# Designs tried in a protein design chat: VH-VL binders against Cytochrome c oxidase assembly factor 8 (COA8). Part 212

Target 1, 167 residues: Cytochrome c oxidase assembly factor 8 (COA8), of Homo sapiens (Human) (q96il0)
Amino acid sequence: APERGAERRDTAPSGVSRFCPPRKSCHDWIGPPDKYSNLRPVHFYIPENESPLEQKLRKLRQETQEWNQQFWANQNLTFSKEKEEFIHSRLKTKGLGLRTESGQKATLNAEEMADFYKEFLSKNFQKHMYYNRDWYKRNFAITFFMGKVALERIWNKLKQKQKKRSN
Key: E = the ipSAE of ESMFold2; O = the ipSAE of OpenDDE; V2 = 0.75 times the mean of E and O plus 0.25 times the DockQ between their complexes.

## First folded at step 20 (VH-VL)

Design nk1 (from ni3 with heavy chain H108Y; framework fv_ebronucimab; at its last look DockQ between E and O 0.53; V2 from the best seeds 0.71)
Fold by OpenDDE, look of step 20:
Formats: sequence, C-alpha cells, structure tokens
Structure nk1 (fold): chain C 167 residues (1-167), chain A 122 residues (1-122), chain B 111 residues (1-111)
Amino acid sequence: as target 1 above (167 residues)
Amino acid sequence: EVQLVESGGGLVQPGRSLRLSCAASGFTFEDYAMNWVRQAPGKGLEWVSGISWNSGDISYADSVQGRFTISRDNGKNSLYLQMNSLRAEDTALYFCAKDSRFFLGSGYFDVWGQGTMVTVSS
Amino acid sequence: QSELTQPRSVSGSPGQSVTISCTGSSSNIGSGYDVHWYQQHPGKAPKLLISGNSERPSGVPDRFSGSKSGNTASLTISGLQAEDEADYYCQSYDWSLEGWVFGTGTDVTVL
C-alpha cells in the first residue's frame, strides 16, 4: 500500500523573513518579497548605543511591519481560495469540467471574472477600510517618533559640540 | 516582577456608576496596549474594552458600548474603566490584561491581574 | 456570533492526549488572525498557554501544543497530568467587531 505522503499543510509560516542581513551592516535591509504577502520585509538595524526613543521607534516599526505582513498574507490566501471556489462553481454551473481537453485548468473569461472581483471587493470593503484606518494610525505614530528621534540626535550633537568647545 | 493590580470593585445598584483602576508595575506601561476582560460567576471570559499604548485606538464590546469608558494614565502606570448605567449582567470579576503589543488586535494577553469583583444588584 | 465555539468539556486519563477545538468565522480565525490559548484554574486568573497559534511561552510544558487550520484552531495536551485540570479558552481578534473574542471555554477533567 503506497504510503500516502502526508500533505504538509502549508501553515502560513509566522512571517519571520528568512532573509538574514550581513552581521556587520549598520543599516536597515530590505528583503525580497514575502511569498504570501508579497511585501518586502525590512530588517531593522540595532545600534550598539540605541536610545530609549530609538528603541521604541524600532519596536513600533517592527510591530507595524509584522501586522502588515500578516494582513496581506491572509488577504492574499483568502483571495486565492475564493477565486478558485468561484471558478469551480461557475464551471460546474456551466456543465464544464475543471480541466480542458488539453488537460489545462479550465478558466473563466474576463467578464465572468469581473463579477468575482466586484463581489470580492464589495465583501472585503469594510475590512479594507479598517485596515487603512489602522495603517494611518500606526504610521502616524511612527512618523511622530521619527521626529522625536531626529530632535534627540540634533540635541546630542549640539551638546557634544559645546563640550568640545569648553575643553 | 511584572504585575497588574485591579481595584475599585464593589456592590452597586443598577443604574449606578463605578470606576475600576488597574495599577501596572515591572514593565514599561506606555509601550503596551491594555485591556479589560470580565468573567461572570461560573461563566467564560468576555473581552470588555481595549486601549492602545497612546490612547489613539479604543475599542469596546457591544455589550458595554456607550456605557463604559476605558482610559489610561501612562505617567501613573494606570488603566481605568469608568462604568456607567450598570446592569445586573455587568456582574463579574473584572481583569486587567496587558497586551504584548503597542496596538490592539496584533498581540496577546501575556499578563493578567487577579481581578476585582463588581456586583450589580438591587 | 461574538464567541468562538469550543466543546464544553473534554476528559482523559493520566498520560492520554486530549484535543480542544476552537472554531471561529471568516471575520476572526478564518481571516487569518492568530489564535491564543489561556489556562485558568479555579479561583485563579487566566494564564497564557499558547501564543500565535503554536508558540509556547517560557514555563509552559512541551506537552501543550497549538495548531490552526481554516476557521479552526486546536489545543492538544499530550501526556495529560492532574495539574492540567482547568478551564481552557481560545482567543482571537475579530476585525468586524474591532475587538477580541474569546472561546466559550472548555473544562478539562483528568479521570
């Protein structure tokens, strides 16, 4: 009896980008697009002398990135699944097989697919609205802290210059 | 040690108001969203309300919407729940729960208080 | 429905494995939100047991495992011990409610 290979259910991997930046890098790195979300992950640099404000900014950015990756990975999966179900349903209704005579996956025409896209967008409209709202809230916070960190850095530079002039 | 301590619970009549407090210690309070969760006697857990790290995002369960107000004072490491127009169904042990994230909806509750009992009865 | 569906009770003998299901909808688990699990002993506060579908916090025994597929999450307790007798709750976020949702809770009894 042939051992039915356990279909490794592709559990949506916890979006830890497998991309590892060079250890000696002093900069943020952008990875390749994630397979599920299609978003490019950013690997945030951690300075040796990271200030509390810089740390908070980094954490806010990291959380926001993870949130975005998860949202779009799931949205893309849902879209793909519902699209396939729609195609199968419509083909069945037409009395058509799931495969063409040539063995290719049967597809619907552009007009029929337009109905799917319209329905999908309508169904997910509220979800997208909430996403957009939260996206703005998160990015506003990040931008605010970017400003704070910038000011802190300026202030620290000025203090260092004053100390050098007094010596 | 990371700790949450709830207070302000008690016996109240229907229609009255009560204010719960949660004192946080052992962590950077301003870096985390905070939540209230309640448990009626012999019942399951019910999420009540959540507030983001900077109070920029606030959410309520439908059961308490318009009656309860969540707030926080990051300078005092304190979370509050103002409960107005209390009903018998609001009778529960109220837990303060720390989120693992800054914002609502992306974390989990990693720290819980021991709860404060609210009893609403005529 | 504002709650995730769990079995009311699950029982097993010491050393056995038990599984608790948590079924949500397309607005929570089915939308890809993570499921978290909490253990609550009588008269105690809930304790985080599993985070992010399958991650175990420090101090949680390896006999506890979590999984998620579609609209359903599962908590498995392998090698059931007397100390595992407790209520277990799943949790997820619901985007349509803009809030957290808990499961109905499962009472685990060790026979």
Scores: ipSAE 0.829, ipTM 0.931, lowest interface PAE 0.6, mean pLDDT 92
Fold by ESMFold2, look of step 20:
Structure nk1 (fold): chain C 167 residues (1-167), chain A 122 residues (1-122), chain B 111 residues (1-111)
Amino acid sequence: as target 1 above (167 residues)
Amino acid sequence: EVQLVESGGGLVQPGRSLRLSCAASGFTFEDYAMNWVRQAPGKGLEWVSGISWNSGDISYADSVQGRFTISRDNGKNSLYLQMNSLRAEDTALYFCAKDSRFFLGSGYFDVWGQGTMVTVSS
Amino acid sequence: QSELTQPRSVSGSPGQSVTISCTGSSSNIGSGYDVHWYQQHPGKAPKLLISGNSERPSGVPDRFSGSKSGNTASLTISGLQAEDEADYYCQSYDWSLEGWVFGTGTDVTVL
């Protein structure tokens, strides 16, 4: 066939298992930015010999990613809506239309927009303080379990080296 | 089968204390946040308190803040509510509810117990 | 802000559709938090009916559906049956209270 590209996907003799993710890699991978949150989702790999510690770490990371993406998706929507309302209100006060003569949306200069940014930050200060506190609580737990998983993996390597010496 | 069983309710005079327990079975208790929800006779549901999987995050409704203490023992698959300085308005059926998540605020309550009745009167 | 507003009661004949509204505030539903729905028959514990605004857990009939827009969520029962006679509660998280809030409850009566 003139296209040897099909052989690249089926040339690698994957074992009996077909549960490895696409790209023939058994690793986590990062997807494109989510439309609403602007965050890149991590798609987690689940190995066959996942330990209870590894499983808990993965679940903690999955939950935290979902929580974080939901928060920023909603904040981005709220920001966009309040930004448009602020622009509309200030243009109306100045006696200007919502669109320029060319049909494009009218906007405010940087100095005028600074008032919006200050007001938005002020209204959301407490909400973001709670978000930051919760983010730290989640990530301290994740970091703790990352350490425990790392120690578990080192211990397993030492057991393998001990078996090699005994043979 | 996933189950939650509350106990420790009863009749008590105002100003006294009670300790509620909730025994969990059929799931990995230590991987989920847990909540207490109460319902006064003939009234609606009111969230009381919640605790994260590792007890590192705890929250209370304003009506019970400073009087009630939520805790858990993951080794015994048990959730607790220590209720001090009880008032007549604390009279309710108290439910134990399993959260779908490790941490508070992003899940839902997918399993409920049948409740234990607390009556505060003289 | 301390509770979500629901109609006190809703009624319908068998086979009709009924909709229960759930209205919150900017610190709960208006902040984008999911809305969950619970069904409670008399003398029974609440049971999860809808999670994540619109998701049905296993065992919940497909005649139950949910949606959310702005500060308001809705539960719709598309083909009302006798066993649907119960109380229904919505629920959301409230960041300003740092806790869960339930709706006032809706008594659904099948005529």
Scores: ipSAE 0.719, ipTM 0.887, lowest interface PAE 0.8, mean pLDDT 87
ESMFold2 (binder alone), look of step 20: mean pLDDT 94; pTM 0.960

Design nk3 (from ng1 with light chain G99S; framework fv_ebronucimab; at its last look DockQ between E and O 0.52; V2 from the best seeds 0.72)
Fold by OpenDDE, look of step 20:
Structure nk3 (fold): chain C 167 residues (1-167), chain A 122 residues (1-122), chain B 111 residues (1-111)
Amino acid sequence: as target 1 above (167 residues)
Amino acid sequence: EVQLVESGGGLVQPGRSLRLSCAASGFTFEDYAMNWVRQAPGKGLEWVSGISWNSGDISYADSVQGRFTISRDNGKNSLYLQMNSLRAEDTALYFCAKDSRFFLGQGHFDVWGQGTMVTVSS
Amino acid sequence: QSELTQPRSVSGSPGQSVTISCTGSSSNIYAGYDVHWYQQHPGKAPKLLISGNSERPSGVPDRFSGSKSGNTASLTISGLQAEDEADYYCQSYDWSLESWVFGTGTDVTVL
């Protein structure tokens, strides 16, 4: 009896994108879309002389990105699971098999699927509202720190210019 | 060394107030969300409240909502829990717990204090 | 407050493998939120054992492993040792409650 290979259920690895930017890059890099979230990860550049403020900004951005990746990866998985369950349930109710006579996966029509989408959106409405709220909170913090870092950089440039004029 | 030290626990009568404090050391306090978790004698862990790194996000368990107030002072590396209208069911060891993240809901609790005992009894 | 469901107790002999289940709901584990595990010895504070379903912090032995499937997470202790006798708690986040939720706790006894 052939050992049915245990289908390793692809738990969404907390997969740091395998995308590795060039070591000599002085810029942030955008990777390909993640398989689960469909979001493009950003690889943040780390300056050699990163200030504490710049470091905090980078960490906030990294955490926010990871949060966003996890949310959408999980949401997409949930959607796929519930969609499949809905299709199976409806086919069963209709007395239809899961496969057509041609051996293809049986599908529902667009009208029936519209009911699924409506139900899914309704069910997840609050979740999306919380996501949006938190997204704004996080991005507001990031934007605020971007401003601080910009001011710090300006100030440092001015100090350097003054020191050069005094020598 | 990363450390959390709770204080302010004690014996109090129902309806009274108590303020817990948690002193943090050994890490950048302002970069992490902080939480209170309690454990009643012989019972399991119960999350009580959490506060984000900048106090922009605060959450409470339903059991303490409207009675407890979490706050932080990043300049003092301190977390606080103001407990009002205390009840017998609030009797527990209260732990201060450091989140691994800036914001609530995505991290884990990587550092715990030893706890401070709160006893609410008539 | 919604709790994650754990078995009350699990027991095993030294060297055996034991598994603790943690069952959640559609608003936490099933929704894809990570599960964390904590070990608590009597009279001690909880200690992080597993983070992010399967990650082990430094200093945690490799005999501890975590997994998650559907609405259930599992902690496996392989090669059970006497020092593993403790209470174990799973933790996740519930988006509907906007709160952390702990499991009911499992008492692990080494026979």
Scores: ipSAE 0.842, ipTM 0.939, lowest interface PAE 0.6, mean pLDDT 92
Fold by ESMFold2, look of step 20:
Structure nk3 (fold): chain C 167 residues (1-167), chain A 122 residues (1-122), chain B 111 residues (1-111)
Amino acid sequence: as target 1 above (167 residues)
Amino acid sequence: EVQLVESGGGLVQPGRSLRLSCAASGFTFEDYAMNWVRQAPGKGLEWVSGISWNSGDISYADSVQGRFTISRDNGKNSLYLQMNSLRAEDTALYFCAKDSRFFLGQGHFDVWGQGTMVTVSS
Amino acid sequence: QSELTQPRSVSGSPGQSVTISCTGSSSNIYAGYDVHWYQQHPGKAPKLLISGNSERPSGVPDRFSGSKSGNTASLTISGLQAEDEADYYCQSYDWSLESWVFGTGTDVTVL
């Protein structure tokens, strides 16, 4: 079972997982699925000697994760709320209660629910197109900085090899 | 300390152009989105435009789309607003505001300048 | 239509509590976007008061609190003081406009 402890808090907004990585981890940690977004958060390791370039990359990744978590948490919650409202409205129109005669929660069949799914998808199509565009803009920036960090690390490794030979 | 200083406001005739500048200091300017917000005399706040940290994401209020152009120079820690085809309804105090995030849409405005007044009158 | 709705004014006596509502739409607050609050004294720039619906930045008195439920956010000033007399604006993001939107503003008067 994961330990609940953290040296710092980088993800704390409402609708975001409160998972805390192991206290002494030296690697990024992937937590359990967030209850609301159903996404697995990454908890980023911050080394003592993090370069400015590495810090910027980490911050870009953190912000994009928070953005993504919030988007899907909100979409999942809205989907659930509107689904229940649709079911209740249709049951009311049929003169049926919210529960069956056996006490079980009343539902609609797949054909009846198809109207809901079609309406929800139609309402959210433009929103998801904007999300996809923004996702690519964010990930282009992240990929660019991943390349810069990789080159920085290779260069520093070569400089240390030269430095040791000179000593 | 952390400061935003706007400049370039003034009195102009309708149809003319004006360029606003905002000089930033005391923080890593290139790590944050930036915004322009205006306030007409006796009225509330109206967001005008925003630009992401790398200028790759830019948005405008419908009221200024096609007339105003936001830009930034991260080497000079400066934000700009080119205002073309000015109208009387553009008369306002224009604030520069620092976003808390790299990209638009999820941050808040944690630092504001004092504003620069733009008056569009014939 | 591209504004969040706030009451035009609210008043209270020193020591009382006042609450300012902020109502949005399906493309901003209802869509789950955070609400931020700003205080503006006459002739001054706005100042961040509450971020992320309820987070109080350092230096903001604890008598200011915020909350959000559904399509409505609230700012509460408990223990109202004379210096709290100012205009207050809520703010959220609107995905359909791809724009920040501010509330209509609320003038708080201390009686």
Scores: ipSAE 0.719, ipTM 0.887, lowest interface PAE 0.8, mean pLDDT 87
ESMFold2 (binder alone), look of step 20: mean pLDDT 93; pTM 0.956

Design nk5 (from ni3 with heavy chain S55T; framework fv_ebronucimab; at its last look DockQ between E and O 0.54; V2 from the best seeds 0.71)
Fold by ESMFold2, look of step 20:
Structure nk5 (fold): chain C 167 residues (1-167), chain A 122 residues (1-122), chain B 111 residues (1-111)
Amino acid sequence: as target 1 above (167 residues)
Amino acid sequence: EVQLVESGGGLVQPGRSLRLSCAASGFTFEDYAMNWVRQAPGKGLEWVSGISWNTGDISYADSVQGRFTISRDNGKNSLYLQMNSLRAEDTALYFCAKDSRFFLGSGHFDVWGQGTMVTVSS
Amino acid sequence: QSELTQPRSVSGSPGQSVTISCTGSSSNIGSGYDVHWYQQHPGKAPKLLISGNSERPSGVPDRFSGSKSGNTASLTISGLQAEDEADYYCQSYDWSLEGWVFGTGTDVTVL
C-alpha cells in the first residue's frame, strides 16, 4: 500500500526548496513557494506502468512549470532591482540620503511609488503580453493531453471488462 | 538513431523560390519544436525560423519575415521551409535542428542535420 | 535583430584554460533565458556542448564548463586539447524577437 507524508527520502540542496516527497508516494506533490519565482513547484509522480501518452503529458507539464518559474524568477529580480534604483535616483534628485536620522531605510511616498509601478508596467507591457499568450498556448496543450489521457484510461477499463466476459 | 536529413537546396537566381525539406526519424516528431538555422559561407550561425509542436505557433527572424514560410507535416515526420523572393544574402548552408522541448524557446537544439546548401547568384 | 557578442578568436596552448564570453541584452540573457553552447568543427554540423547555462550532455568532457551572470555567459575550456580547435557559438532565446539568437562565434585555436 502507498505511503503518504511518512518520511523524507532525500534532503533538497541548499539555497533552493528543501521539500522532499515521501519515497513511496503515489501522488504529485505541490511544494512550498520557490524563493525566486514565488511559485509552488509540482513534484511529479512517475507511475510504474506510465503509458507513452501519460509520459508525454508529464513532460509537457514539467516544461511549462520550468518556463513559468524562469519567467517569474527573473521578473521578480528585475522588479526589485529597478525599484531600488528608482528610489535611490529620486532620493538623490531631492537631495536626501538613503537613510533617515533614525537609521531606517529612506523611502518614497505612495504617490511617488505609483510612478514607479506605472513605469515598470509600461516598460514590460510587450514582454507580459507575449508571456500571457504563451501561457494560454501551453495550458491549452496541457488540457488537450489531459483529455487524451482520460480517454485512454476509460478505454483501458472497457477493454478489461470485455476480457473478463470473454474468459 | 535520431536523424535529420535536409534536402531541396541548390543554385537559384535572385527573386526566385526554393522549398527545403527535413526528414526526421528515430523520435516522436510531433513532440518537439523544430527550427531552421543557416550559416553563410565563412560566417556564423543565424536562426531563421521555428515552429512549436503544432502548426499554430511559428516565429521568424526579421531578415526573412514575410518571405519565408515554415511548416511541418507530423504525419510525414517532415519540416519544410518555403523560401520566396530569395536574395544574395540568403546564400547559406541551411540546417534543420530539433528542439528538446514542445514549445519554441523552451529548450536547446540537441540534434542537427548536416545541412543543404542554397546559393543565390546571378 | 541583435546577435550575442562573442570575441572573434581565442587561443591557448595545450593544457591551458581559455574562456569565451557571450554578452546579450535585456531581452535575451538579461531576461533570465538560459544560454546554450555549440561546438562546430570545420565542415561539420554544430554539436550541443552545454545546455541550461552549465549542464554537460553525456559524452562531453569535464573540461568544458559554463556559467551565467547578468547579461553575460561564459564557456571555459580547462586543459585545452588539440581537438578543441573549433568554432564555438552561444545561444539564447529573445522574447522581443520571439526567436533564438546565436552569438557571433569564437574561433578557438590551439597553439
Scores: ipSAE 0.680, ipTM 0.863, lowest interface PAE 1.2, mean pLDDT 86
Fold by OpenDDE, look of step 20:
Structure nk5 (fold): chain C 167 residues (1-167), chain A 122 residues (1-122), chain B 111 residues (1-111)
Amino acid sequence: as target 1 above (167 residues)
Amino acid sequence: EVQLVESGGGLVQPGRSLRLSCAASGFTFEDYAMNWVRQAPGKGLEWVSGISWNTGDISYADSVQGRFTISRDNGKNSLYLQMNSLRAEDTALYFCAKDSRFFLGSGHFDVWGQGTMVTVSS
Amino acid sequence: QSELTQPRSVSGSPGQSVTISCTGSSSNIGSGYDVHWYQQHPGKAPKLLISGNSERPSGVPDRFSGSKSGNTASLTISGLQAEDEADYYCQSYDWSLEGWVFGTGTDVTVL
């Protein structure tokens, strides 16, 4: 009896982007789109003399990115699954097989698929609204801390200039 | 050492109010969301309320919505739960729980207090 | 439902493997939110056992493992020990409730 290979159900890995930026980089790096979320991950640079404000900003950005990656990875998986189920259900209702005579995967027409998209969007409307709300909250916080870090950097530069003038 | 210490529990009559406090130590309190979880005697865990690191996001369980108010004082490393219109069903051990993240919904509870007992009885 | 569904009790002999299921809905586990597991001994506060479906915090033995598939998460305890006798709770976030949800809890008994 052939051992049915256990289909490793691709659990959306908590996708630490396999993209490794160059070790000597002093900048944030943008990776390729993630295969599940289709979002490009950012690898945040950690300066040697990172201030507490800079660290907090980096952590906020990192958490927000991870949250966003997870949301869209799961949303895309859900979409793909429900789409396939919809297609199968409709084909079955029509008395059509899952494959054409040519062996290709049977598809629905654009009108039938429009019904799926409408239903999917309607069903997920509230979820998307909450996502958007939370996205704004997170990005507002990040933007606020970006401002704080910018001010800190300006202040530090001014202090350094004053110290150089006094010597 | 990371520690959470709850206080303010006690015996109260139905309809009365009580304020719980949680004192945090050993970590940067302002960097984490905080939660209240309760456990009725001989029952399971029930999430009560959560607050994000900056108070910009607050959530409540339906069972306590409109009656309880979660708040935090980052300067005092303290979390609070104002409980109004208490009911017999609110009788529970109330735990303070630290989230692993800044915002609600993306972390897990990595540190728990020992709890404070609230008994609502006539 | 405001709670994740767990079996009420699971029992095993020392050295055996036991599995606890945690079943959610499309608004929590099924929507892709991570599942976390907590161990609670009698009269003690809950302790984090598994985070992010399968990650073990420092100090948690390797005999504890977590997995997730669809709307169901599972905690497996391999090589059951007497000290593993406790209540176990799964946890996830529910976007429709805008809050955390716990499982009903499972009492693990070592026979």
Scores: ipSAE 0.855, ipTM 0.943, lowest interface PAE 0.6, mean pLDDT 92
ESMFold2 (binder alone), look of step 20: mean pLDDT 93; pTM 0.955

Design nk6 (from nj5 with light chain G30Y; framework fv_ebronucimab; at its last look DockQ between E and O 0.54; V2 from the best seeds 0.72)
Fold by ESMFold2, look of step 20:
Structure nk6 (fold): chain C 167 residues (1-167), chain A 122 residues (1-122), chain B 111 residues (1-111)
Amino acid sequence: as target 1 above (167 residues)
Amino acid sequence: EVQLVESGGGLVQPGRSLRLSCAASGFTFEDYAMNWVRQAPGKGLEWVSGISWNSGDISYADSVQGRFTISRDNGKNSLYLQMNSLRAEDTALYFCAKDSRFFLGSGHFDVWGQGTMVTVSS
Amino acid sequence: QSELTQPRSVSGSPGQSVTISCTGSSSNIYSGHDVHWYQQHPGKAPKLLISGNSERPSGVPDRFSGSKSGNTASLTISGLQAEDEADYYCQSYDWSLEGWVFGTGTDVTVL
């Protein structure tokens, strides 16, 4: 997710953030990290006279943000689910319960957990390769259009400056 | 009026080729991925191929990989499917479908054409 | 693998509710990919009915609702009407195939 602007409300350490951009903002805003994806959502500004090029760039960025948020939210949930399933399976194989004597959630040691991390990386290698490729394709298009918008804005400023000098 | 109009279907012998076209109107064609979906007579829907808004991402169903080629011409608001080495199992009604997104895999198909029939028979 | 599993047919009387299941795999629905639903009347093109698991596009009656839980999505038609008699297909993206997969289709009959 791109970093842009300032948020009006800082995320509280102990509470769930309810980010809301200012009502009359003329800038994009970057909100606090999303609970599930850990990504910072961009709250896009839509100017009244947005050019067709600016509109296409904004739509490309919005779609890519949504795609990226969905991917990482799903990956975080899958990682958590598979991790607990792995722990449960290994505890059962060892004849142990899901909770310790004190009621605390039973865990595996670091050596045992290394097997999970290795297996998870192997299982998801191809999926993440496809994600990385798609991420670059999307961001290449976004970068290209950011350049086109920048040139459009420079050109408009030069034309405006020329008109003011010419009276 | 947003619409998609397929053409180029017909009766053809196995091993021959056909080229399908889909003419788009009523929306900004170049801002959306496009897809081909087919339906054999009396059967369900089968996705065939998709192409991103800028042709930078293209994908095919395994059943058509290497035989079919999807393409688009954003200047003519047109989507194409070149179908080579046709087989009897390619007999179907072929739909053009508009994706809701620029890129493949994150959208849905919000507008469909009426389809063009391809029949592959001796 | 190349298709999502749906019941072949479901039936109900007018005013009743019917539910159509759609079961996927670890490379599509279980991986968190959205499920979309399409309605197809005989001789007609498919029409988008539900997107993003549960979102109804403009013009779709609120008697149509969708949900997803685990590796299964569901389409529910409450208050079944004669015009709901059609084929229904679910759809999801499959990351391992790098393509879309449709369900096997469900024929809804209004008794």
Scores: ipSAE 0.735, ipTM 0.893, lowest interface PAE 0.8, mean pLDDT 87
Fold by OpenDDE, look of step 20:
Structure nk6 (fold): chain C 167 residues (1-167), chain A 122 residues (1-122), chain B 111 residues (1-111)
Amino acid sequence: as target 1 above (167 residues)
Amino acid sequence: EVQLVESGGGLVQPGRSLRLSCAASGFTFEDYAMNWVRQAPGKGLEWVSGISWNSGDISYADSVQGRFTISRDNGKNSLYLQMNSLRAEDTALYFCAKDSRFFLGSGHFDVWGQGTMVTVSS
Amino acid sequence: QSELTQPRSVSGSPGQSVTISCTGSSSNIYSGHDVHWYQQHPGKAPKLLISGNSERPSGVPDRFSGSKSGNTASLTISGLQAEDEADYYCQSYDWSLEGWVFGTGTDVTVL
């Protein structure tokens, strides 16, 4: 009895990019596109003397990235699934098989697919609106903390210059 | 040790108001969203309200919308729930729950308080 | 009210495996949000058991595992022990409600 290979259900892996930046890097690194989300993950550099503000900024960025990865990974999976279901349903309605005479996967024409895209966008419109809202909220917070960190760095540089002039 | 301690529960008449408090310790309170979850006697868990780390995002369950107000004081490491126009159906053990994330909806509840009992009765 | 549907009760003998399903009737699981699981012993606060469909926090035994397929999440308890007798709740976020949703809860009994 042939061992039915357990179809490893591609659970969207927790998107820990397997990309490891060089240990000696002092910069953020951009990884290859994730296979599910198609988003490029950023590996954030952690300074040895990271300030509390810098740490909070990094954490906000990391959370936002993870949130984005999860959203788009799930959205792409949903899209792919619904697209396949639509194609199958439409082919069945037409009395067509799932495969052509040449053995290729039967496809729908561009007009028929346009109907799918329209329906998909309409169905997911609210979801996208909420996503956009949350995206702006998150990025606003990040931008705000970027400003704070920038000011902190300026202040620290000024203090260091004053200390050097006093010695 | 990470800890949440609820207070302010008690017996109250319908239509009255009550304010719950949750004192947080052992973690950076301002880095996490916070939630209220309630459990009626012998019933399941019901999410009540959530607030993001900076109070920029607030949400309520439909059952409490317009009657309850969630707030936080990051300087005091405290979460609050102002409950107005209380009803008999609001009778529950109210838990303070820490989110694992800054923002609502992307985390999970990793720390819970022991709860404070609210009883709404005539 | 959008609720995640769980079986009311599940029972098993010590050493057996039991599975609790959590089926989304709301947009939360359909939207692809992660499912979290909580364990609650009588008179105690809920405790996080599984996060992000399958991740176990520190201190949670390996006998607990989570999975998600489509609109159904599952919690499996392998090698059931007497201490596993508790209520179990799934949780997910519903973007349409802009809030968290808990499952109806499952009472696990060890026979």
Scores: ipSAE 0.815, ipTM 0.921, lowest interface PAE 0.6, mean pLDDT 90
ESMFold2 (binder alone), look of step 20: mean pLDDT 93; pTM 0.958

